# Ledger of designs, part 29: VHH binders against Thymidylate synthase

Target 1, 260 residues: Thymidylate synthase, of Methanocaldococcus jannaschii (q58167)
Amino acid sequence: MVLNINSFYKNCRGEFMRAVFIYHKNNQRMEKFYKNLLNEPDFCRICDDCYNCRGNWTFKNNVKNIVIEEVYEEFVDNPYDYLPELPEGDICIAQLHEDLLYELPLLLKEKGYKALIVPSETPHDLSLALRRDLKRVCSNYNIEFENPKPFCSLEKKEGNEYINKFIDYFKIGKPELEIEVENGLIKDVKVKISAPCGETYYIAKRLKGKAIDDLKEEIANAHHNYPCLASMEMDKELGDTILHKAGYIAFEVVEKALKK
Below, E stands for the ipSAE of ESMFold2; O stands for the ipSAE of OpenDDE; V2 stands for 0.75 times the mean of E and O plus 0.25 times the DockQ between their complexes.

## First folded at step 19 (VHH; framework vhh_7sr4_2)

Design cc4 (from aa6 with S98V; at its last look DockQ between E and O 0.57; V2 from the best seeds 0.00; counts 0 for: pae E 2.6 > 2)
Fold by OpenDDE, look of step 19:
Structure cc4 (fold): chain B 260 residues (1-260), chain A 119 residues (1-119)
Amino acid sequence: as target 1 above (260 residues)
Amino acid sequence: EVKLVESGGGLVQPGGSLRLSCAASGFKFSRYAMGWYRQTPGKQRDLVADITRGGYTEYGDSVKGRFTISRDNTKNTVYLQMNSLKPEDTAVYYCAAVRHLYPEGYDYWGQGTQVTVSS
C-alpha cells in the first residue's frame, strides 16, 4: 500500500494542489525535479544497501510535465511555435528559453495559475532583466513569482500564499531536517522538506550513526555522491557558483537542525 | 556590426537639464535590456538607470527622482532625461545593452558622451 501524503493537504479550493513542470527536451535538471515528485521505485538506487529510505509516497496524480522541443536559436521570433496549450493547474515550475518565458505569464493567467517558479541552476537560466519583467508581469496578473537560485533555496515568504502551500504540500524547497542525537551520535534524521532533486533523503541516510564532529565531512561526501546538478560556472549575482550555494545550503540545513 | 551611439551630452549649469540619446543598430534592440552608466576618471562605472525589455526601470540612488530612462523600440533608441543636474553628475555617460547577462556584464557598450555640470 502506497501512502499518499498529499491526501492531507488541499488548496484554497479544497482540492489537491496541481503542479505543472515545463521544460525543454534533454533538460536533466528539471526532469530530475519532476521525477523526484513521482518517487518511482527506480528513481534512486545509489546505495548498495538500499532500503527505500524515501518511503512509499508519490505525487503522480498531482504533477504533470510538459516537455517542449529544444530551442537552439538565440532569438525566437514566434514563441508560440514552441509553447503548447497549457493544462489547468495551480503552480507552474518552468525552465525555458527566455523568449518563451516572457510569454508564459499570460498563458498561465488564462488557465488560472496562482504561482510561477523559475528555478535557476545555471547563470544563464534567467537574466536579471527578464526576472524583473516576470516579477512585474506576474504581479499584474496576481500570480506569485519566485526565482530560486538554486531551486533548493526556495523558502516560504510572507505574501507567497500559494508558493508556501506548494512547499508544504509537495515537501520540496529549502530543505528542513529533524535530527535526533544520542550520546554524540546521530540516532535519527527525518526529512521534513527535501531539496527538489531529492538529495536530502540521501544526506539523511548518510548521517545516521555518525558522530557530530564528523558531520561536515559526511555531508560533503554525500553531496558529492548524490551529484548536485547545479552549475559550476561563476554566477555574477552570487559572486560564487550555484553549485557551491547548493552545498552551503546542505550544510546549513543540518546545522540548523542540530541547534533545535 | 553592433553599434551604440550616444548623443546629447554637453556643458550645463547646476539645476539644468539634458537629454541623452543612444541609437542602437546591428542587433535586435527590442529583445535587449538597455542601461545608462557613468564613469569619472579613475573610478568605476556606476549604474545610472536601466530599462528592461518590458519597459520596467531602475535607477541609481543618487539620481532617483531626477533622471528618467525610456526607450523607443521603433527607433531603436534609449533615452535618459536628466533634470536638476548637479556638479556631482559630471561624468562620461555610457549606453549599454544586455540580453542574458547581469548588468555588470553588458553585451554591448557605446563610446560614451561627456556630461559636465558646472557654474
Scores: ipSAE 0.446, ipTM 0.754, lowest interface PAE 1.3, mean pLDDT 91
Fold by ESMFold2, look of step 19:
Structure cc4 (fold): chain B 260 residues (1-260), chain A 119 residues (1-119)
Amino acid sequence: as target 1 above (260 residues)
Amino acid sequence: EVKLVESGGGLVQPGGSLRLSCAASGFKFSRYAMGWYRQTPGKQRDLVADITRGGYTEYGDSVKGRFTISRDNTKNTVYLQMNSLKPEDTAVYYCAAVRHLYPEGYDYWGQGTQVTVSS
């Protein structure tokens, strides 16, 4: 894909979207989500036999990141000592210290943002108490709010106009694949929607040429070999680890694509 | 030292009203969600009402429409206004404070105050 360096990428209907990722320094999970959308050549170097399974595309003119210094205090009395003036944007993806995150919806409203996504990759990324506050404050501000756990569980939902557009525009969220099978072997795998960490492209590469009889082991091995970033800690709300949830999503996506 | 001290319990006739108070000290009250729970002998504690740090409320089904939770951050106090009381509301009522529901959270409980609804 060839993009105009001096303008936003627009789809075939002339639509575009601006996303802002805001997170603390050293948050490798959020940085990976952001860098997945840049798709620079060094993003994924896991395969010895790499042939650029991700393809040639970028959203670098449509996404920005804001990196906030680490907060070591339990409580932040003045969040604006840390929070900068936000750039122009449509959708914010955030993981921040709770006291900073509590203030974020007001900043988003003042800049005309339409949605806030707070992914949870660990049980500690968003407390249940704050999630409840954020949902209500965002609703009062006419800002769409979602807390996908994990981020690759994010699906379209009626009433989420802007988040639905985010998924369609950036092609990240709950993965979607198209799989072509010939003579019991996987001939081709096309990634329609990728997991936000980018593993879906790696899984697609690992499946090409494999027999359809025994894909569970191949998918599990691919998921294990890729830095999936999800926590192995038990999540009380899910009744399972977030890592297991992400792995089951990967299995479900492949099975659904084979059924087509 | 964290303390949650409930008051305002007592004996009341069916259809009557009581107002419970929970005075908090030893933590940053305004940064916590607060709640009221109740327990009858031999049963688990049941949610009665809670209120987020931003003031948003939720109620147990059996008390919705009759009870109102509120908070005053300048007094570090959470309240439960109980109207149209019924005998089944008889229980020990506990105040609780929650900032995080996972390992980094600080869950604090009061010692409870008895509410008895009887003719």
Scores: ipSAE 0.422, ipTM 0.739, lowest interface PAE 2.6, mean pLDDT 87
ESMFold2 (binder alone), look of step 19: mean pLDDT 84; pTM 0.847

Design cc5 (from aa6 with Y102P P103Y; at its last look DockQ between E and O 0.82; V2 from the best seeds 0.66)
Fold by OpenDDE, look of step 19:
Structure cc5 (fold): chain B 260 residues (1-260), chain A 119 residues (1-119)
Amino acid sequence: as target 1 above (260 residues)
Amino acid sequence: EVKLVESGGGLVQPGGSLRLSCAASGFKFSRYAMGWYRQTPGKQRDLVADITRGGYTEYGDSVKGRFTISRDNTKNTVYLQMNSLKPEDTAVYYCAASRHLPYEGYDYWGQGTQVTVSS
């Protein structure tokens, strides 16, 4: 059972946190992240025996998506042809053409944003060069910046007040579980923090009733059935695929929970 | 046609200084990260310094504090100021341009310029 936590968390101003997603049309990954937070009844119907394992919560009043046109050009001479006026918000989650991303911190500053998260789900979502630039520029504007690769690797860090709050408020980032074990079987699994794609809920469901020795296989199967959308292309920075990293995270999260 | 043309190399005594220049043409210079690499015969090419589109700089460990990379987008030129040169800095220095991830390599390379540090 997932508790409705919307009323329990406030930003530094005593308000509900506002997250704005900005991405290109047909970006299925970002769309999934956004829709996960909406938690519409039809968001997940993977299981034949669906009993709404996610619960009755929604952040529909806390999140907004800005979908812009696809950019096909390698170079965008005028990013502002694509970038709309941004609404007020606290934290921005963005996947955009790099020439657009380059301009984004300024726009965020003007609207009072406190953090920018740029997830990388493919090796081409954000270059190292632009990552460095964004980190520098955001710092200059007193905007927190993170580039989780993948998005489910986002963790709390010292110095990231608003991003940490984002994780706590929306309960997304690097997953966290509470697992109860009885007689060598998984009795209960509670999702504290979910992967942004929502996979953690499905994993939690699949683990219930399973033997400890079978968990690795169950996690692998769960990961396959709730398909991770991270890229299978080799990421040279990681020395592995982002998809594999996401998979490893899923395993680690369960292992960590069992050690508690 | 894309061109990267290095200049400024030569012979210098230990402790001396050189300033390398790389003139770029044939591509949108301001949209690329630029870098300097060096290579000695039979060895791998090593990063000396790079500079992002936004001017963020990084340096190889061996040259930190001695070398400075900079760029002038109005001239489509990247520079490498080399101070306190050492014999171990002797190499062919290459200019490179990269649009995206440096990990994936650079898109364009210059022909290189020889730097020799010797007494």
Scores: ipSAE 0.678, ipTM 0.859, lowest interface PAE 0.8, mean pLDDT 92
Fold by ESMFold2, look of step 19:
Structure cc5 (fold): chain B 260 residues (1-260), chain A 119 residues (1-119)
Amino acid sequence: as target 1 above (260 residues)
Amino acid sequence: EVKLVESGGGLVQPGGSLRLSCAASGFKFSRYAMGWYRQTPGKQRDLVADITRGGYTEYGDSVKGRFTISRDNTKNTVYLQMNSLKPEDTAVYYCAASRHLPYEGYDYWGQGTQVTVSS
């Protein structure tokens, strides 16, 4: 069993949010979501002449990751051979083998977690059957549950008190931008909420100085060049690929920001 | 060798009831979602009901409120209680198993059992 569990710190007023990412070894997408919230200097290496478009911030004291051994067998007889005792936390973000994930809501309830997010970045990350089970079991435990497909489609919902707080606190989910335009040119772009992969900061950098009538191609190009790692496989539920869905989200949020 | 064996079909009057059973063997039943589908000649198989490994159910619109799917993992058996039967329910009913309940594709199918609701 491989564990990477660190204790959480609390501020002096008790105001904080603790997120725990749990995923299998070599899951690059989940690791990127976790590392985005650390914001260490080497997180983004896309630009030759980086000017640190992300800024100097970190949530390293508010997030932990738990890395689970890879599971290649179809069935796991004893899920608790893999699953550790969880730390205390508020929100869990998970991608795991189905037999492990099936057990996770009980562990979360016992540790007082308030929400479970299972992102789908490929069509195979969460089956329809297990999504139904997780939604119903979490509801019975008073744990909020979302399966955003992709993760950057996660937005606030009435009734999702803790997931809404997660989005506000960590400023990740469905992106939100503020765009300042002067003389038909983009003067400044502020990231209010970033995609969980961090792409939104890169898009904001790419848009600065561009004419507002040239943006469609620039956004598509930025999305293509940034390693979001979402699948190009056709997803039957979406009727499109998950990568295309993420690209449409990026375009939509820029358009929304321009209209305000 | 995987087997799904349906039983309990037959002839019933409108408004009557039947209970279908599907005995499963040769796979880890408790880890599979189970479903009932029905087919009339010349048409595609339609979902009647399915049930996840955790016991959570979904129903086709035309049967909701009248039919109940259930499972017993001790007996490796899935059931379909059919109440308030209508002539439109006449079909061959198939038991199916899927590891994941994908949008399409079941791993295993039974041979089917005839249900006939007399007019």
Scores: ipSAE 0.545, ipTM 0.822, lowest interface PAE 1.7, mean pLDDT 87
ESMFold2 (binder alone), look of step 19: mean pLDDT 85; pTM 0.855

Design cc6 (from aa6 with E104S; at its last look DockQ between E and O 0.85; V2 from the best seeds 0.00; counts 0 for: pae E 2.3 > 2)
Fold by OpenDDE, look of step 19:
Structure cc6 (fold): chain B 260 residues (1-260), chain A 119 residues (1-119)
Amino acid sequence: as target 1 above (260 residues)
Amino acid sequence: EVKLVESGGGLVQPGGSLRLSCAASGFKFSRYAMGWYRQTPGKQRDLVADITRGGYTEYGDSVKGRFTISRDNTKNTVYLQMNSLKPEDTAVYYCAASRHLYPSGYDYWGQGTQVTVSS
């Protein structure tokens, strides 16, 4: 009896959550986030000794992607030339040209969306100016809004009912681990929440059997080998690169798990 | 050519009011956030107020409740209404335009207009 692991993802009301990804063609980052939730068998084959560490789950019935044409112009005079009709959904995850993003909340409102997540993986994904606009407009429309930078920094917050549900349902966001230690060695690592890119599963695998004193090095190696797609460009807001922040998150998550 | 031209500055008594204007040209005004900064000799330029493309405003702590920034996209103009002026408000006021705002900075700056508050 293949316990349909999907049965565990019913919200308290037995309802399925619908997430819609919208991004431009050739956006490899968003594609990876989307495909992570599909969890196709060929999504990750990095390890020579692959034993399907991710397991047999999929959100293929809960997620959709809308891929639009790439925008090359600095300014888009008519965003609606690019923006398609959106399906009904609960949560939207978007990376778009800013002129398109500016229009997105209205479209989401019309379709009954409850939350908008705009991940920043590069310093150019979302300006502070547009972040302010989106935050205010979404608030006006009673749409929750978050701009995690990077996406793996998304965490539950008070007041974000639907985004919190999103994290719990899809098990993506700021990673959470359970680590079992025995005799100074990592005996087992369970992924409770994964980075949206899926890196946390790989890290978990790499940590098994390792000594506690070696974990920092192992995490660093894992983070390097599972290619984080966050930008190495300096982010002025962070005063660091988004890639570095992603790395720090990976360390913090393990440290936190060990303190429990 | 991009141009930001400030006007409306001058001498005013404490408690008085001034309205600054910044006329913009040479770029898609409606797509930019606009801001007012002020600077005194030898000091850093400080944010007075900014307004996003969407019309959402923020203010420096020292001017909250006294100053109001607004914009008219039909005129490509940003305004700063300054009420209850104080001597400490004396500075050169600069208009600025940005696609990104802080901390990315501003793309364009005006030449500035002098505001002097003195009895």
Scores: ipSAE 0.828, ipTM 0.924, lowest interface PAE 0.6, mean pLDDT 93
Fold by ESMFold2, look of step 19:
Structure cc6 (fold): chain B 260 residues (1-260), chain A 119 residues (1-119)
Amino acid sequence: as target 1 above (260 residues)
Amino acid sequence: EVKLVESGGGLVQPGGSLRLSCAASGFKFSRYAMGWYRQTPGKQRDLVADITRGGYTEYGDSVKGRFTISRDNTKNTVYLQMNSLKPEDTAVYYCAASRHLYPSGYDYWGQGTQVTVSS
């Protein structure tokens, strides 16, 4: 069934990936990333004039989520009271309490996972200290590790074989667009890679028919109208909010597409 | 409640060595990143070295190769071995603890210990 669904999408030549999202109950950001890959018809209901700009596809047989109970205590003495046995998978996308996340690479190694992505959508999603530990432990286990801040900043890197394949297979990460311009107006916008939240499809719809002179305003309006759940809290590492960073990424990617 | 107590400072000649210790109590030491900072009057505190809960270290550029940070979780103690000391290393050295190095900053600071390298 997965092969049948993927016959309409690029790079389906017997190369399949299994992604596992693990996060705490009520983590709406991580749930949205997971649900974006399901692509059920009610995922996006922003437009009164919806024409299903996302199309018909699903990765429901290639993705799983694991929802962990909320952790209210500052320290977890027994992380394995919360962490289940992981299913079979290739890549894990995680946001967890620090004491649980610290243990996750060992579980991934034991199940043969090849990569771990820990997105940061708020300044508090992954500390510098834990990022340093995770990078080193994953390296020791031959597990690729990335901490995109935000998730839509994730791009291919030399040495990230499995994360590069993740981006290619699921078509999520730092957005990539193809834009056709005719007479100073945007005629068509094709989404090659979407932001993990699905925003890029909405932006593409809103740009069609617009003048190039209007792009900054149009992208800003689309970004703020889409429920991108990235934080408006100031992030010391970025020197800006994560939501603003995501907006700048959206603008930058459109600019690059206009230059071909 | 929380205490960070530095010791091992003092007066030393250039080229000499000192070992600083920071004894910690009142928090779960093994779950914290630990660091050493130094400060001269009228300036901000500069990072000397830090070490994560997993034991992974980082150093300020001016001390790389000369200073070594380490920790002993059984003794709730972080150390700074300072070799090949120079007059510009003269400062008050502070122990610090953080659940997260950044962006949250450091949660706890010690009182400081003076290190003086005579010229």
Scores: ipSAE 0.480, ipTM 0.803, lowest interface PAE 2.3, mean pLDDT 88
ESMFold2 (binder alone), look of step 19: mean pLDDT 84; pTM 0.853

## First folded at step 20 (VHH; framework vhh_7sr4_2)

Design dd2 (from cc1 with Y102W; at its last look DockQ between E and O 0.01; V2 from the best seeds 0.00; counts 0 for: pae O 9.2 > 2, placed apart)
Fold by OpenDDE, look of step 20:
Structure dd2 (fold): chain B 260 residues (1-260), chain A 118 residues (1-118)
Amino acid sequence: as target 1 above (260 residues)
Amino acid sequence: EVKLVESGGGLVQPGGSLRLSCAASGFKFSRYAMGWYRQTPGKQRDLVADITRGGYTEYGDSVKGRFTISRDNTKNTVYLQMNSLKPEDTAVYYCAASRHLWEGYDYWGQGTQVTVSS
């Protein structure tokens, strides 16, 4: 494992929150979510002429990633052979084999975590049964629990103090924009909350200078050029693909911003 | 008493091989990730290789493809097979144990000297 020995620091705003990502090696989705918060210069390579639309912010002192080996077997006899001791943290974002996930709430409780977020980007990331179990167990441990499907659907909810704080602190979740329109053209776009993958920044960039009537097309093009990694497999719970839902979220955020 | 004892170091010619061993005692070995680090005088200690409780391995860029870390929980021992050794590999090699690799190591060995020279 790559040693990433970092302490957690307050950000430039004086706020303090610790987020820990835990996922298997080669999980490109979770890696993207984590790296988005690092905001390294080489994170986004979409534009040939980059003008740093994301800005110079970073949460490198507020986030850690725990990358464990891939699990290929359907059943894991000894989950603790794969699960390391967790660092201190406030919120955990996890995508793990189900047998490992079953053990995670206890480990989080022991370390004083306040919330567990388990994003589903594929129909197979979290079974209904385990979701129910995690909700129950987390509740017993006084840990907030959310299973956003997809991750960019995570929104503030009553009763989720720490998850709400997470959204506001790290500025990721269900996207929120402020759009200024002048003479039928997009004058400015401010990203308040970004999709965890960082796509919202790219969308914002593409919308600037565009006519209102062309925004749908621009958003579609944005999805093409900044590809969503959500699954194209049908999700029975959604009655649609998670990818499609992510796409709808991207459209909705712009529409909502324009109505303000 | 916690103890990590390295062995297997020595002098070897370029292109040669060495196998380091680290015998652990005084703690539950199977609950710890293990790692090998190396350090030369005046320089920082660098990661050579580490292995998780479950056997997941990572390597420093300079040793990838040449070194192999492994562990035997029945013997409370972690190994470092070093092949195709280069003069640049000359260093003191340290064994370390960690419950959580991302926050450092809990225990360190005293180190063993590896010298690669013609």
Scores: ipSAE 0.007, ipTM 0.275, lowest interface PAE 9.2, mean pLDDT 90
Fold by ESMFold2, look of step 20:
Structure dd2 (fold): chain B 260 residues (1-260), chain A 118 residues (1-118)
Amino acid sequence: as target 1 above (260 residues)
Amino acid sequence: EVKLVESGGGLVQPGGSLRLSCAASGFKFSRYAMGWYRQTPGKQRDLVADITRGGYTEYGDSVKGRFTISRDNTKNTVYLQMNSLKPEDTAVYYCAASRHLWEGYDYWGQGTQVTVSS
């Protein structure tokens, strides 16, 4: 692969952040997370009456994706047959076959990355054993590590300087809303932090103009109508499905915003 | 055929030491997490210690500081060094292997008896 010299947009303090998504071909969930940050016009096509609720923004100059061939074998003898040389970057977001993922922290260290996020959208995206290995190895390399399950559960944490900046810069993670209410009706909804799948903008659109008394059904319907793609398989660690966890987060964020 | 064969059990006085071994064959040992569990009559198997493919360990509360799990990928063997043994450590000790840990253990040994008494 031919890598271009970086040209990226700085924030208002002259700071910038470069995120690299690495995942296997046909991983629709990871591709959606990446494309959410591009915010191209065809990203969301749910509404018949679209008025561009997401607004005009893009992080296309600050994010890259690396698509890896599918792995069908149970064990990969040489992970470097699949893994390329990484581009320059600050934060890596990854979902890979575990034999490839096991090698990733070394590649990140050699390229000066500061953090690794491995989201789990299914019970099989990261084993507990490999999570322990990744946590320890990343810590030894001074690389911040998080395994949010689901990705929209990612929140700021003491000691996670670069992941905290990632959340603030790209405005994705555990959602945060500001809701303006007038005369018992929702007047405006501002998305401060979106779920990585982009659902939060859709929920915000669905809430505008609604009475504050009956929002549970609107939120549940919005969550089920949005193609979040989180797994409906039972997850032993959660004691529930990952899709349900994402739905509870969506409800929680609206309730929290209404308390203001 | 997968085999996990424990050895090194026996009778020991309180305060003594034992070293358990588990020889593995029939699977890619270096790609698996390994563990030791123990069971007393009438109770479920309890975690004693486990070790990831990368060598990172965890211990049950009652054995931390006294027991040490280790592995040798060139011999396909996992070990449990048991120091400062107490009568409460008396149990059948089982070796186990898991590819991923979150789905349970894939393979179990037949067990080896450890008895701590005077």
Scores: ipSAE 0.466, ipTM 0.800, lowest interface PAE 2.4, mean pLDDT 88
ESMFold2 (binder alone), look of step 20: mean pLDDT 86; pTM 0.868

